# VH-VL binders against Jasmonate-induced protein homolog: the designs that were tried, part 4

Target 1, 185 residues: Jasmonate-induced protein homolog, of Atriplex canescens (Fourwing saltbush) (Calligonum canescens) (p42764)
Amino acid sequence: MASTQAMGMTEQQKKSVDEMVEKATNMGVNVQAQNSAVVSMINQTNVSMTFNENHNWSGSVVGTGYPKSIPTKQSRQFIHQGDAKDGSQGAVVYYGSNANGEPCGWLLAWCAPTNVTPTKPNRVYVDCGAQSKFDTISWDTIKAKLDVGPATTNFTDVDTETTIAAGVTSTGSFASVGAAFGLST

## First folded at step 14 (VH-VL; from j2 with heavy chain Y108W)

Design m5
Fold by OpenDDE, look of step 18:
Structure m5 (fold): chain C 185 residues (1-185), chain A 123 residues (1-123), chain B 107 residues (1-107)
Amino acid sequence: as target 1 above (185 residues)
Amino acid sequence: EVQLVQSGAEVKKPGESLKISCKGSGYSFASYWIGWVRQMPGKGLEWMGLIYPGDSDTRYSPSFQGQVTISADKSISTAYLQWSSLKASDTAMYFCARHYGSFGTYSWGMDVWGQGTLVTVSS
Amino acid sequence: EIVMTQSPATLSVSPGERATLSCRASQSVSYNLAWFQQKPGQAPRLLIYGASTRATGIPARFSGSGSGTEFTLTISSLQPEDFAVYYCQQYNNWPYTFGQGTKVDIK
């Protein structure tokens, strides 16, 4: 499905992502999870978002698992525990709606290697748009895209006027992932 | 051999439409991002955006959003860059480049480039 | 977007001498920094990625260093074929952004 999309985080998106990264960092300290990704997501849409599915390339979610929902204007967190070899690599999809009530989806993927090196950086990949876009996800494709992904990124789907931004930072003990799910209007 | 071959030079007038191409060979074209880079005469490189041919996921640099259209046809291993209405300021060399990346042995890079397509727009 | 600034704009060096090129990022890009070489009438060629890793086929005289916001490309002994324009590029953030380039010409 071809879509016209834009990148380039706004200052507001950057601020939101940074705040989520901070929340993730604080949570990680409390849980003391090693070789993991701590993920904090904020729903900046006007309706609640609901968990749809996830995928694990390496590692798995721990604790209470993935948040079942993310209320409007609230954030939720989870810990994805990585394995010793490949670290934490996963993705999560949440459903919601855009400003017009159209069903939409937001996808966050992350890669947090066991040891971050110049040639093994943290990565994120994000996508959003019509919910139908996420009916059948090729996780191989997502992984391929993630492997080239930056540490900070955003995406805006112009058709649904949805947006998503994310960043990943190393704390030395775990990776902190922050994401902001939103609307471009 | 992995290579990208671009279409030939174009001479156009303002207001005209244009679509240039970049054909890949020697690798799975659908499985790697392909990006476009603009280089105005005597100037530096400008990253325009990229497309994943496998599903046509397309990401534009803010400066080029709405200015151009990036597309691809994976069936013929070809990516495209097009304008609906050219401006004189669109005069530049345009490069396509494969964006390569692999987890494990992270070999990142715009490692393969087309030879470039010169687009000249003048009255 | 992250702004990449290269210095100097032009660097005149004699064959056999060392060339040192600088690249600065407006914010941290960690190690996600690449260097490209472009000769007149040619497409850019990837030299370095991950700030310090040479791409395949790149001679050992090319080396990259740095992290965060300050990066350096060093050509230990300039060869005749090395006279070109060099660009740094961050790929920590989308969109990717290039420096304005450093021209290395013969002294």
Scores: ipSAE 0.906, ipTM 0.949, lowest interface PAE 0.5, mean pLDDT 94
Fold by OpenDDE, look of step 19:
Structure m5 (fold): chain C 185 residues (1-185), chain A 123 residues (1-123), chain B 107 residues (1-107)
Amino acid sequence: as target 1 above (185 residues)
Amino acid sequence: EVQLVQSGAEVKKPGESLKISCKGSGYSFASYWIGWVRQMPGKGLEWMGLIYPGDSDTRYSPSFQGQVTISADKSISTAYLQWSSLKASDTAMYFCARHYGSFGTYSWGMDVWGQGTLVTVSS
Amino acid sequence: EIVMTQSPATLSVSPGERATLSCRASQSVSYNLAWFQQKPGQAPRLLIYGASTRATGIPARFSGSGSGTEFTLTISSLQPEDFAVYYCQQYNNWPYTFGQGTKVDIK
């Protein structure tokens, strides 16, 4: 499976990610989250998205767990509690469809260290495309990519015309992760 | 020793196609991003994009999307940069660089560079 | 994309003197800032990452500081081999972007 994509968020993507980061921040403050990644995801596609799988490198989801579905044009949130040493490091995959009804997938990975320092930054990695792309995921590969990942990023799969954008920022005692799952058309 | 070795200088005419290479050695080539950087004559550095050889995940800078093709063959530890139709404005030095990252003691960097490939396009 | 602006364009310094180079980002890049050195006919060399961490093998006379949008590279005592062009680069956002470079030449 090969991906050929452009980077650089559109103004709309930037706005959506910022709004999700804000939602995550508000949620984290309300529940007094600590040493966690608070994640807010918006589904900007035309159909509901469904949870497929997740992976934990450090930490685990708490509360009600991962949203089983994200309805069209709605957002959902979850909290991933980090461990004391490595913080919150995880990934989640949701399935849906593109504008043509083709099965597609969206992958969000994040790294939120216990303490953000010059040598321990927040990171995200994103991917999307045909659902078959995510049938068998090498989490070692995703981890390796995440190690170089920026704090803000996007990806557009030209074949399926799907897109994804995400950002992570430190907000007090937790990290806020915002993501937008969408279509490029 | 970890190193990247690039193919030799190219002299081309507008409209011609070109594919230059970057071969890695001394490390697991498939497990690290490889990026390309353009430097036009007398100008600064321009980050073009990168590829993960392990699965050919490729991300382009917006300025270079559709202008070039980045690819890799992990079986021979080689990354490629290619043009379907060169322009005079493509005249530049092109560098490949390993993008290194580590979770443990976070190390980041474009820490290993090829020696560069000079591409000259003129009528 | 994030625009990186370096100043001055050219810095003339005598051997043994202190050199101070500035780099500004159009928006916050946190600590995700690197410095590179490039000499004529050579590939760039990584000097600093994480705004202030020296890469392996980099002399102690090189130091980086700053966060957010303002960054500085300092060469405490300029050596003959330090005359080169220096670039800052943000890696907070994709695409990575370089400053236009500062040329450090001999006064």
Scores: ipSAE 0.902, ipTM 0.946, lowest interface PAE 0.5, mean pLDDT 95
Fold by ESMFold2, fold request of step 16:
Structure m5 (fold): chain C 185 residues (1-185), chain A 123 residues (1-123), chain B 107 residues (1-107)
Amino acid sequence: as target 1 above (185 residues)
Amino acid sequence: EVQLVQSGAEVKKPGESLKISCKGSGYSFASYWIGWVRQMPGKGLEWMGLIYPGDSDTRYSPSFQGQVTISADKSISTAYLQWSSLKASDTAMYFCARHYGSFGTYSWGMDVWGQGTLVTVSS
Amino acid sequence: EIVMTQSPATLSVSPGERATLSCRASQSVSYNLAWFQQKPGQAPRLLIYGASTRATGIPARFSGSGSGTEFTLTISSLQPEDFAVYYCQQYNNWPYTFGQGTKVDIK
């Protein structure tokens, strides 16, 4: 069984992302979300994850804000309210540890336009690895990557054996973002 | 003038190594994803993967993971595709292409392509 | 991976006729669909992105339509220089995938 940096989701990642998209959808329906990204994240690592930072290109978090922690094997959600022009575009970084106890980070970025059009698609970008990778983030670089990104993707860092997968889809008047933060081993 | 210029055709034997290049000019090379596309003789197009030269963030299509290495040297505006041990089935035309997009205007494109590098591998 | 299926495999048309090329995705790709033209001995050329938006410098006779899983490229008045293979490509998911191509032969 080989470790890979391939883009293909494992069956477990696909299941987890679909479940998180469904959780985000259910939450968005229940609160009647409008022009927003409803984000659901599951921690599939062996330790609790802690919030490190966020970035906004368009919109901002509402309600109780970003979950400060995500306990192991549990999910947490937040709502990012979009602006009228460009919808919800943002990113979050969570910290945790790999199987060897080494500090690691997981980055999720999303673009959830007010209306999906040929020039304004839903997009995600993901990254993970050693915590030091996230010491100084160029948000212009992340935005450049996100602007040509897909609506679903994953990444595995072979050095730390961390992995992340995410997807975004629109449901009615909001977008559902699902993400799985995990280990490749 | 935005341009991608690839290295010349290669004729190799199975088991040999090879590194082909794609040099960009006329734009900020480090700020755009560069990808590689394979076209086997008489066949269609296959996207192999891409790299962001600014920080060397590299992503591979599953069918090419572990089969090739994508790399870049931003100081000379050049991306590379390399094999440690060529197979006859690697015989193909290889293109590099810039991946470009801007929210709300030009949402996506492989808008600038290299001319292609023909790699022939025969025993 | 998302499988892109093009039809027909080959389309023989006369100059001035309309050519219609189809592309089907195995799952929804929203508007994230591009069309490329490739002439013999050349790199592919981007024609259409976002399913329906012409790339800069592409003649108005090329148009695209569709969303989700069904897409069409139309050449409204085929010119002799339009002899080529045409590929659709989804960019909704990494890895990107291409259709197998439709060869347009000029009678």
Scores: ipSAE 0.771, ipTM 0.892, lowest interface PAE 1.3, mean pLDDT 92
Fold by ESMFold2, look of step 20:
Structure m5 (fold): chain C 185 residues (1-185), chain A 123 residues (1-123), chain B 107 residues (1-107)
Amino acid sequence: as target 1 above (185 residues)
Amino acid sequence: EVQLVQSGAEVKKPGESLKISCKGSGYSFASYWIGWVRQMPGKGLEWMGLIYPGDSDTRYSPSFQGQVTISADKSISTAYLQWSSLKASDTAMYFCARHYGSFGTYSWGMDVWGQGTLVTVSS
Amino acid sequence: EIVMTQSPATLSVSPGERATLSCRASQSVSYNLAWFQQKPGQAPRLLIYGASTRATGIPARFSGSGSGTEFTLTISSLQPEDFAVYYCQQYNNWPYTFGQGTKVDIK
């Protein structure tokens, strides 16, 4: 996984992530979410995305589970209920295609502690690229990257021209995670 | 003992290429992000970007994207910073640093630094 | 990118006195704030992370406080070896950014 990218979200990515964070916040307030990550994802690609895989380090999805698909230009949400000790820490992978029709994947990982403290921060990690990049995932590797990662980040895979951006913020008793799955073109 | 040891000082001319190194020891080198920091003469610290040597996942600060290449060879526990065409404004001290953290016990730290590599670019 | 602003640029203090350094972030960085010490010709040394937690081996005279946008490093009784430049650094966002530094000089 040798793709490289400049850090910092574009203005469009910032807008999209902010909108998804707001959508997650509104959902979390409406259902009175507690000790959870409310995750909102928008598909800004040209095809529907399909759920591939999840991983849990702490907590689990509740309700109707992970969205099976995310239609083009639409958003979908889920709630990941945290454990008492370490809150909500998890990841999802969605598959789709790039502008050339090549199979691609988008990975979103988050860390949303029950309470943010100096040693228990909000974090996100993102990755995207060719679908084969996600054939074998070392979740220990993803966790290591996530633990030292930022609260807001993006990644662009120059080979497939795919991109992903995400952010996490605390909203009272829950965390709002917003993500934008997209194409760099 | 966890250590990062950098290659020696360099004196170069504008337009020349250069690759400096940062060798880690005493820990699982491939398992932690390694970052690069520039310090221009008399100036402060600038974070340039980082690499995860285990899979070569590389992320650049916007100011340095396209200006340098960060790479690693995990088989010899070494990270690299490379210029294809040096400019006089590249004259600086360059540090590598390990980015370490674990949820709940140690949130973050650039806890181990190389000794620095002085790069001087002059005609 | 998040701009970190340190003040003052230079502090002149006598050994044994208290030094107080300020750091302000252009937007909230939560607790994701570190302090580094750097002496001439040397690499920076991590002093404080998480705004207030001392790194391993750092003397108790160094303390940090703050969250969000306003942070303080305090050296309660300045020792001769503490004359150096001090940098704050946020790690809430990539790219990480440093303040411009506060030089602590002997008065």
Scores: ipSAE 0.783, ipTM 0.900, lowest interface PAE 1.2, mean pLDDT 92

Design m5
Fold by OpenDDE, fold request of step 16:
Structure m5 (fold): chain C 185 residues (1-185), chain A 123 residues (1-123), chain B 107 residues (1-107)
Amino acid sequence: as target 1 above (185 residues)
Amino acid sequence: EVQLVQSGAEVKKPGESLKISCKGSGYSFASYWIGWVRQMPGKGLEWMGLIYPGDSDTRYSPSFQGQVTISADKSISTAYLQWSSLKASDTAMYFCARHYGSFGTYSWGMDVWGQGTLVTVSS
Amino acid sequence: EIVMTQSPATLSVSPGERATLSCRASQSVSYNLAWFQQKPGQAPRLLIYGASTRATGIPARFSGSGSGTEFTLTISSLQPEDFAVYYCQQYNNWPYTFGQGTKVDIK
């Protein structure tokens, strides 16, 4: 299992994850037993980010759904409930802007298998850049990249000066997916 | 047969530009990452970066970000590594490798390597 | 970045004997660990991925084990062609990183 260090989660993020799990539990979601992933996203940019689209390869969002927005310097979470066979596999895209006000996008894709094994690792793929880059996403291509991706990664788009970092780790009861949407400036 | 063939050895002077190549054959070149690995004389292996030829998605190792440019031309199944201004410290063997991924039975990449390109930079 | 440390730096083994190489990660890399063999003047060759899965065409005498931070490559019976430098590599975190290598030479 990947360490929490690989996730780069702050104590606040951990607390937020716990709160999210608690909320979901109160809503009747069995996070621990349903191969769920708790996805935590922090917006480190200077403007609010807005949900654009998602894709599910295995599982679906539960509870309150995808955060409609992620305010600047704040974190939001959602639970993606995986299935017993393939775990939680999904992607989400949020829009925002860079330091120059240029429209930009951030893409997070993750694979959190039911059980991490030598042949079924946690995986993540990330991308960011000009918003137009995400007008038409080839999810097959994203999946192909995800399938060979590491458990923790980061990317900087030099043209838009946007950054993204993400990681997937197993907690023993659910998968924790963390992502930071940021600027390189 | 799946293979990667790299361009020949280079002898350059500091300040000169250079572009070396890695040509793939025997598989769908556009659908697999190509990685570049540096090996300085008598030293170990260092990841430089990756490129997905299909859409030119390029990822650099931090130590090589801004130091080199990785590119690809999928129409001729070729990946490139280039320097705008070589340094003596760029003297090394450079390998390209396919980063393979499989659907179904998981198989991890770096399974096919080029033969390497020796780059010598000296005054 | 994750630092990979291999030991020993050099391992002298007689043909037919067992060789055990160690690789340690500065933090957990789960099962995302590969082993490569490199002979002089040649490109590296993938031996093991997923910590314990032999790549296609790799002889059964090569085996990998471990998870998290400690990994081992074992050559059950060293053959003449096995004398080379061996590298471990983690691919759990980008950037990927190699160990510094272990040279297996003839005792």
Scores: ipSAE 0.907, ipTM 0.954, lowest interface PAE 0.4, mean pLDDT 93
Fold by OpenDDE, look of step 15:
Structure m5 (fold): chain C 185 residues (1-185), chain A 123 residues (1-123), chain B 107 residues (1-107)
Amino acid sequence: as target 1 above (185 residues)
Amino acid sequence: EVQLVQSGAEVKKPGESLKISCKGSGYSFASYWIGWVRQMPGKGLEWMGLIYPGDSDTRYSPSFQGQVTISADKSISTAYLQWSSLKASDTAMYFCARHYGSFGTYSWGMDVWGQGTLVTVSS
Amino acid sequence: EIVMTQSPATLSVSPGERATLSCRASQSVSYNLAWFQQKPGQAPRLLIYGASTRATGIPARFSGSGSGTEFTLTISSLQPEDFAVYYCQQYNNWPYTFGQGTKVDIK
């Protein structure tokens, strides 16, 4: 699962992530989300993305569940209800393809503690690349990486020319997670 | 005891290649990010990037993307920083550091550092 | 990237006195702020993380405070071994970024 990337969110990625965070925030407010992570994801690739799998370290998805697909140039949202102790901690993987039709995957992981404190911050971890990279995911590894992860991050897989950016922020009693799944070309 | 031990000082000329190392011991090397930090003479600290030895997930700071290569060999608990063609401006002290994080007892930090490797590049 | 700015560049303090170091972020980093100490010829040492939590083995005279964009490192009573350069670092965003450092020297 080796990957090489360049950090540094582009202005466009920043804008996209901010828009998704705002969308998540608005959704959370409208549904009076509490102790949850509200996640908004935009597919900026040229084909639809399909849900592959998720993992819950704490909490679970509510409502209609994870979006089964994210159409091209569209966004989808879901709410992940956290548990009382550890908040909302989860991950989701979507499959799609890159510009040349190669099967690819995008992974978004988040940590939204019930009570954000100086020592319990919101975190995100992102990854993308060849779909085979996600055939067998070590969720312990993902969690380990997430625990060191920042609140805002991006990743570009050089080989597949796929990219992903995400941010998480506290909004009242819930966390707003925004993510942009895209291509680097 | 958890520790990182770096390779010795290097004196090189511009255009030469170089690979320095950072060996970890006393903990599961593959299970923690290892990062590199540059410190030019008389200057501050610059975060370069990090690698997760377990799967070689590598993330570069924009300023260092394409300038260096970060790699690791988990079988010998060693991380590497390398240049294909050194420049005089690469003269600096280079540190490796473990990036530790635990949600349960939330502790965070670049808590363990190597002793540094001095790289001098001059004609 | 997030720019970290420390002040002052140099702080001259007498042994036993309080030292106050400032760190400002170009944008909010929440509580994701660390402080490091570096002595000449040595690697940096983690002092504070989460803006206000002392790392293991760090003396109680070191304390951190702040959130968002303004942070402070305080040494309540400066000891001879505390004369060094101190760096703040944000880890809210990748890439992590350091301040330019504050040198604490003896008055």
Scores: ipSAE 0.913, ipTM 0.952, lowest interface PAE 0.5, mean pLDDT 95
Fold by OpenDDE, fold request of step 16:
Structure m5 (fold): chain C 185 residues (1-185), chain A 123 residues (1-123), chain B 107 residues (1-107)
Amino acid sequence: as target 1 above (185 residues)
Amino acid sequence: EVQLVQSGAEVKKPGESLKISCKGSGYSFASYWIGWVRQMPGKGLEWMGLIYPGDSDTRYSPSFQGQVTISADKSISTAYLQWSSLKASDTAMYFCARHYGSFGTYSWGMDVWGQGTLVTVSS
Amino acid sequence: EIVMTQSPATLSVSPGERATLSCRASQSVSYNLAWFQQKPGQAPRLLIYGASTRATGIPARFSGSGSGTEFTLTISSLQPEDFAVYYCQQYNNWPYTFGQGTKVDIK
């Protein structure tokens, strides 16, 4: 399904992403994460979000795995261990509902190379919208989009009034990924 | 071999609608973002937004959101930029460009550009 | 959005001399910085990406350096065909933004 970005990142979204990046950083430090992406996600919708699926291009989740749910107004974290060659590259999709109770989805993809260099930058790609949009995901397409993506980005789906923002930064030992899943209402 | 060819110059009046095109060839059109860039007379480059033709994923720069519509028809390898109601301030050169990127041998960039479409809006 | 500021606005250089162009970002853009060249009546051409990597077919006399907020494009020995306007662009944060450009003309 076609989708259009309606707005740039709001100041509130920026703050939320920064806070999640900080939370991820703190977690990574506490567990002494190495060559990983530590991901922190906040659910800013009015209902709980549930894990739907993930994809690994390089690396895999460790520990307790992907949070099965993200309660409303709460954040959850996970660690994605990168491989020695390509670092941590993955994506995760969570389902929820918009303000009208319509089923919606939020997609977060990230690229956190083992060593960040001019030719190996951190990247994120985000998407959200009607849940049906994520019934059959082309991960090759997501990867292609991710490969040209920025380190900080956002997207708002006007039709479902859903929004998502994310950012990635490197600490030297690991990457911190922050994301905010929300509504544009 | 890889190229983008844009439609010809346009002379319009305020209030008129317009749709210009950018046709790709020599590569898998559906698999790369196509972006649009505005350049007003004697001014610099302004990034407007982009579309992924494969699934019509479209992202706008906030300053151009609601001002223009970006679309694509992958069946004919063509991207479009359109206005519902032109203003004199829309007078500019408009470029389309392929956004290329690949992890691995990392490559990035707006590496292929159309020749530009001049849009003149005056009474 | 991130504001990109280029300096100087105009740079007058003699053929064969070194040209140094500056680009500053309002906040860190890491290495996600590109340089473009535009000649009169032509579309822009990609010169550098990743702050320091030359695009395919770009002569060695063009080099990019920098990271974070300060970037430089250097033309080691200016050739007649190098007189043009140069733009920097960040692609670290959405939306991607250009600098206002630096015109390189003949001294």
Scores: ipSAE 0.936, ipTM 0.959, lowest interface PAE 0.4, mean pLDDT 95
Fold by ESMFold2, look of step 15:
Structure m5 (fold): chain C 185 residues (1-185), chain A 123 residues (1-123), chain B 107 residues (1-107)
Amino acid sequence: as target 1 above (185 residues)
Amino acid sequence: EVQLVQSGAEVKKPGESLKISCKGSGYSFASYWIGWVRQMPGKGLEWMGLIYPGDSDTRYSPSFQGQVTISADKSISTAYLQWSSLKASDTAMYFCARHYGSFGTYSWGMDVWGQGTLVTVSS
Amino acid sequence: EIVMTQSPATLSVSPGERATLSCRASQSVSYNLAWFQQKPGQAPRLLIYGASTRATGIPARFSGSGSGTEFTLTISSLQPEDFAVYYCQQYNNWPYTFGQGTKVDIK
């Protein structure tokens, strides 16, 4: 009985993800980012989102760290510096509420290798739903899903009416990750 | 040896229900996405969707959402494809395939396929 | 979704000769391109992933090239066992999509 949904970004999701990729690209150029993922996230829900958790498979956040909050209808960014060998591979979880005020979570995972090759691709994985879904996360499971995942994707949880979309692309020396955290209603 | 073994051919009438199976062996079944591919008679391959059996995370191609149900029972290493009401247009060969990948070693692969299940729906 | 277009639809090649199959994506898929072989009555067989990397056990006469939107599968010195339909498939986006196939007939 788990939530299921069809794949494919809506036009609004594609526009939002493209805007977030552009913001990440502009930030990466401005700070001369190297071997890193520059991540831009927009909160398209009706309440502020709060940072819950991160995970690193390769690399670590730099600068002021992960945004502690993302106000409603606003975006926030961070830079995740990659390791020399395996680039930037990480995940974040943000909490918020759905249209009914129920606690919900949004998970974004990315793989941004130092150089994209046939065996080292850009990847994203996304998930969202009731906050309790994220009480205990198997990061090995998320990595297994991420390793065979796409470079752009979305997910909608029909039970909570939450949705998330994300994409990753490379421009020269860094990768730009854009994500839209939202409601399906 | 890594294998996916599918249930046998089916001959059905329109309106009947059907659930076909795909049993994995020789690997950690719950740890890899497994997907379904349709091949209509004389046609090419169509990716229908996939499931992660470890937590039943299920994703459908838009063309197949609402048309079929993908499910799994990890306790018996089996994935399923099912219809609540078959149509003549569901006549096809159906394959399951493992989606394998490991960063740096294997970027991606539908590397192991079941032998196929022929479903014939005739009025 | 990303549309994959293969050409030609059918290719007739003499044994020992070279076959070249083309695949085009409607938008960039980076290196996220696979090639499959399907013989009559059988499941597809993974030949190439990452546009150019041969899967385990695939003979060296199969090679792939390309990135972005244009991809090629080359079969050098065609063997009798190589008659089949060949599909390209992108895995850059969900849903994954296949080309319509190229049938390779051996003269």
Scores: ipSAE 0.821, ipTM 0.908, lowest interface PAE 1.0, mean pLDDT 93

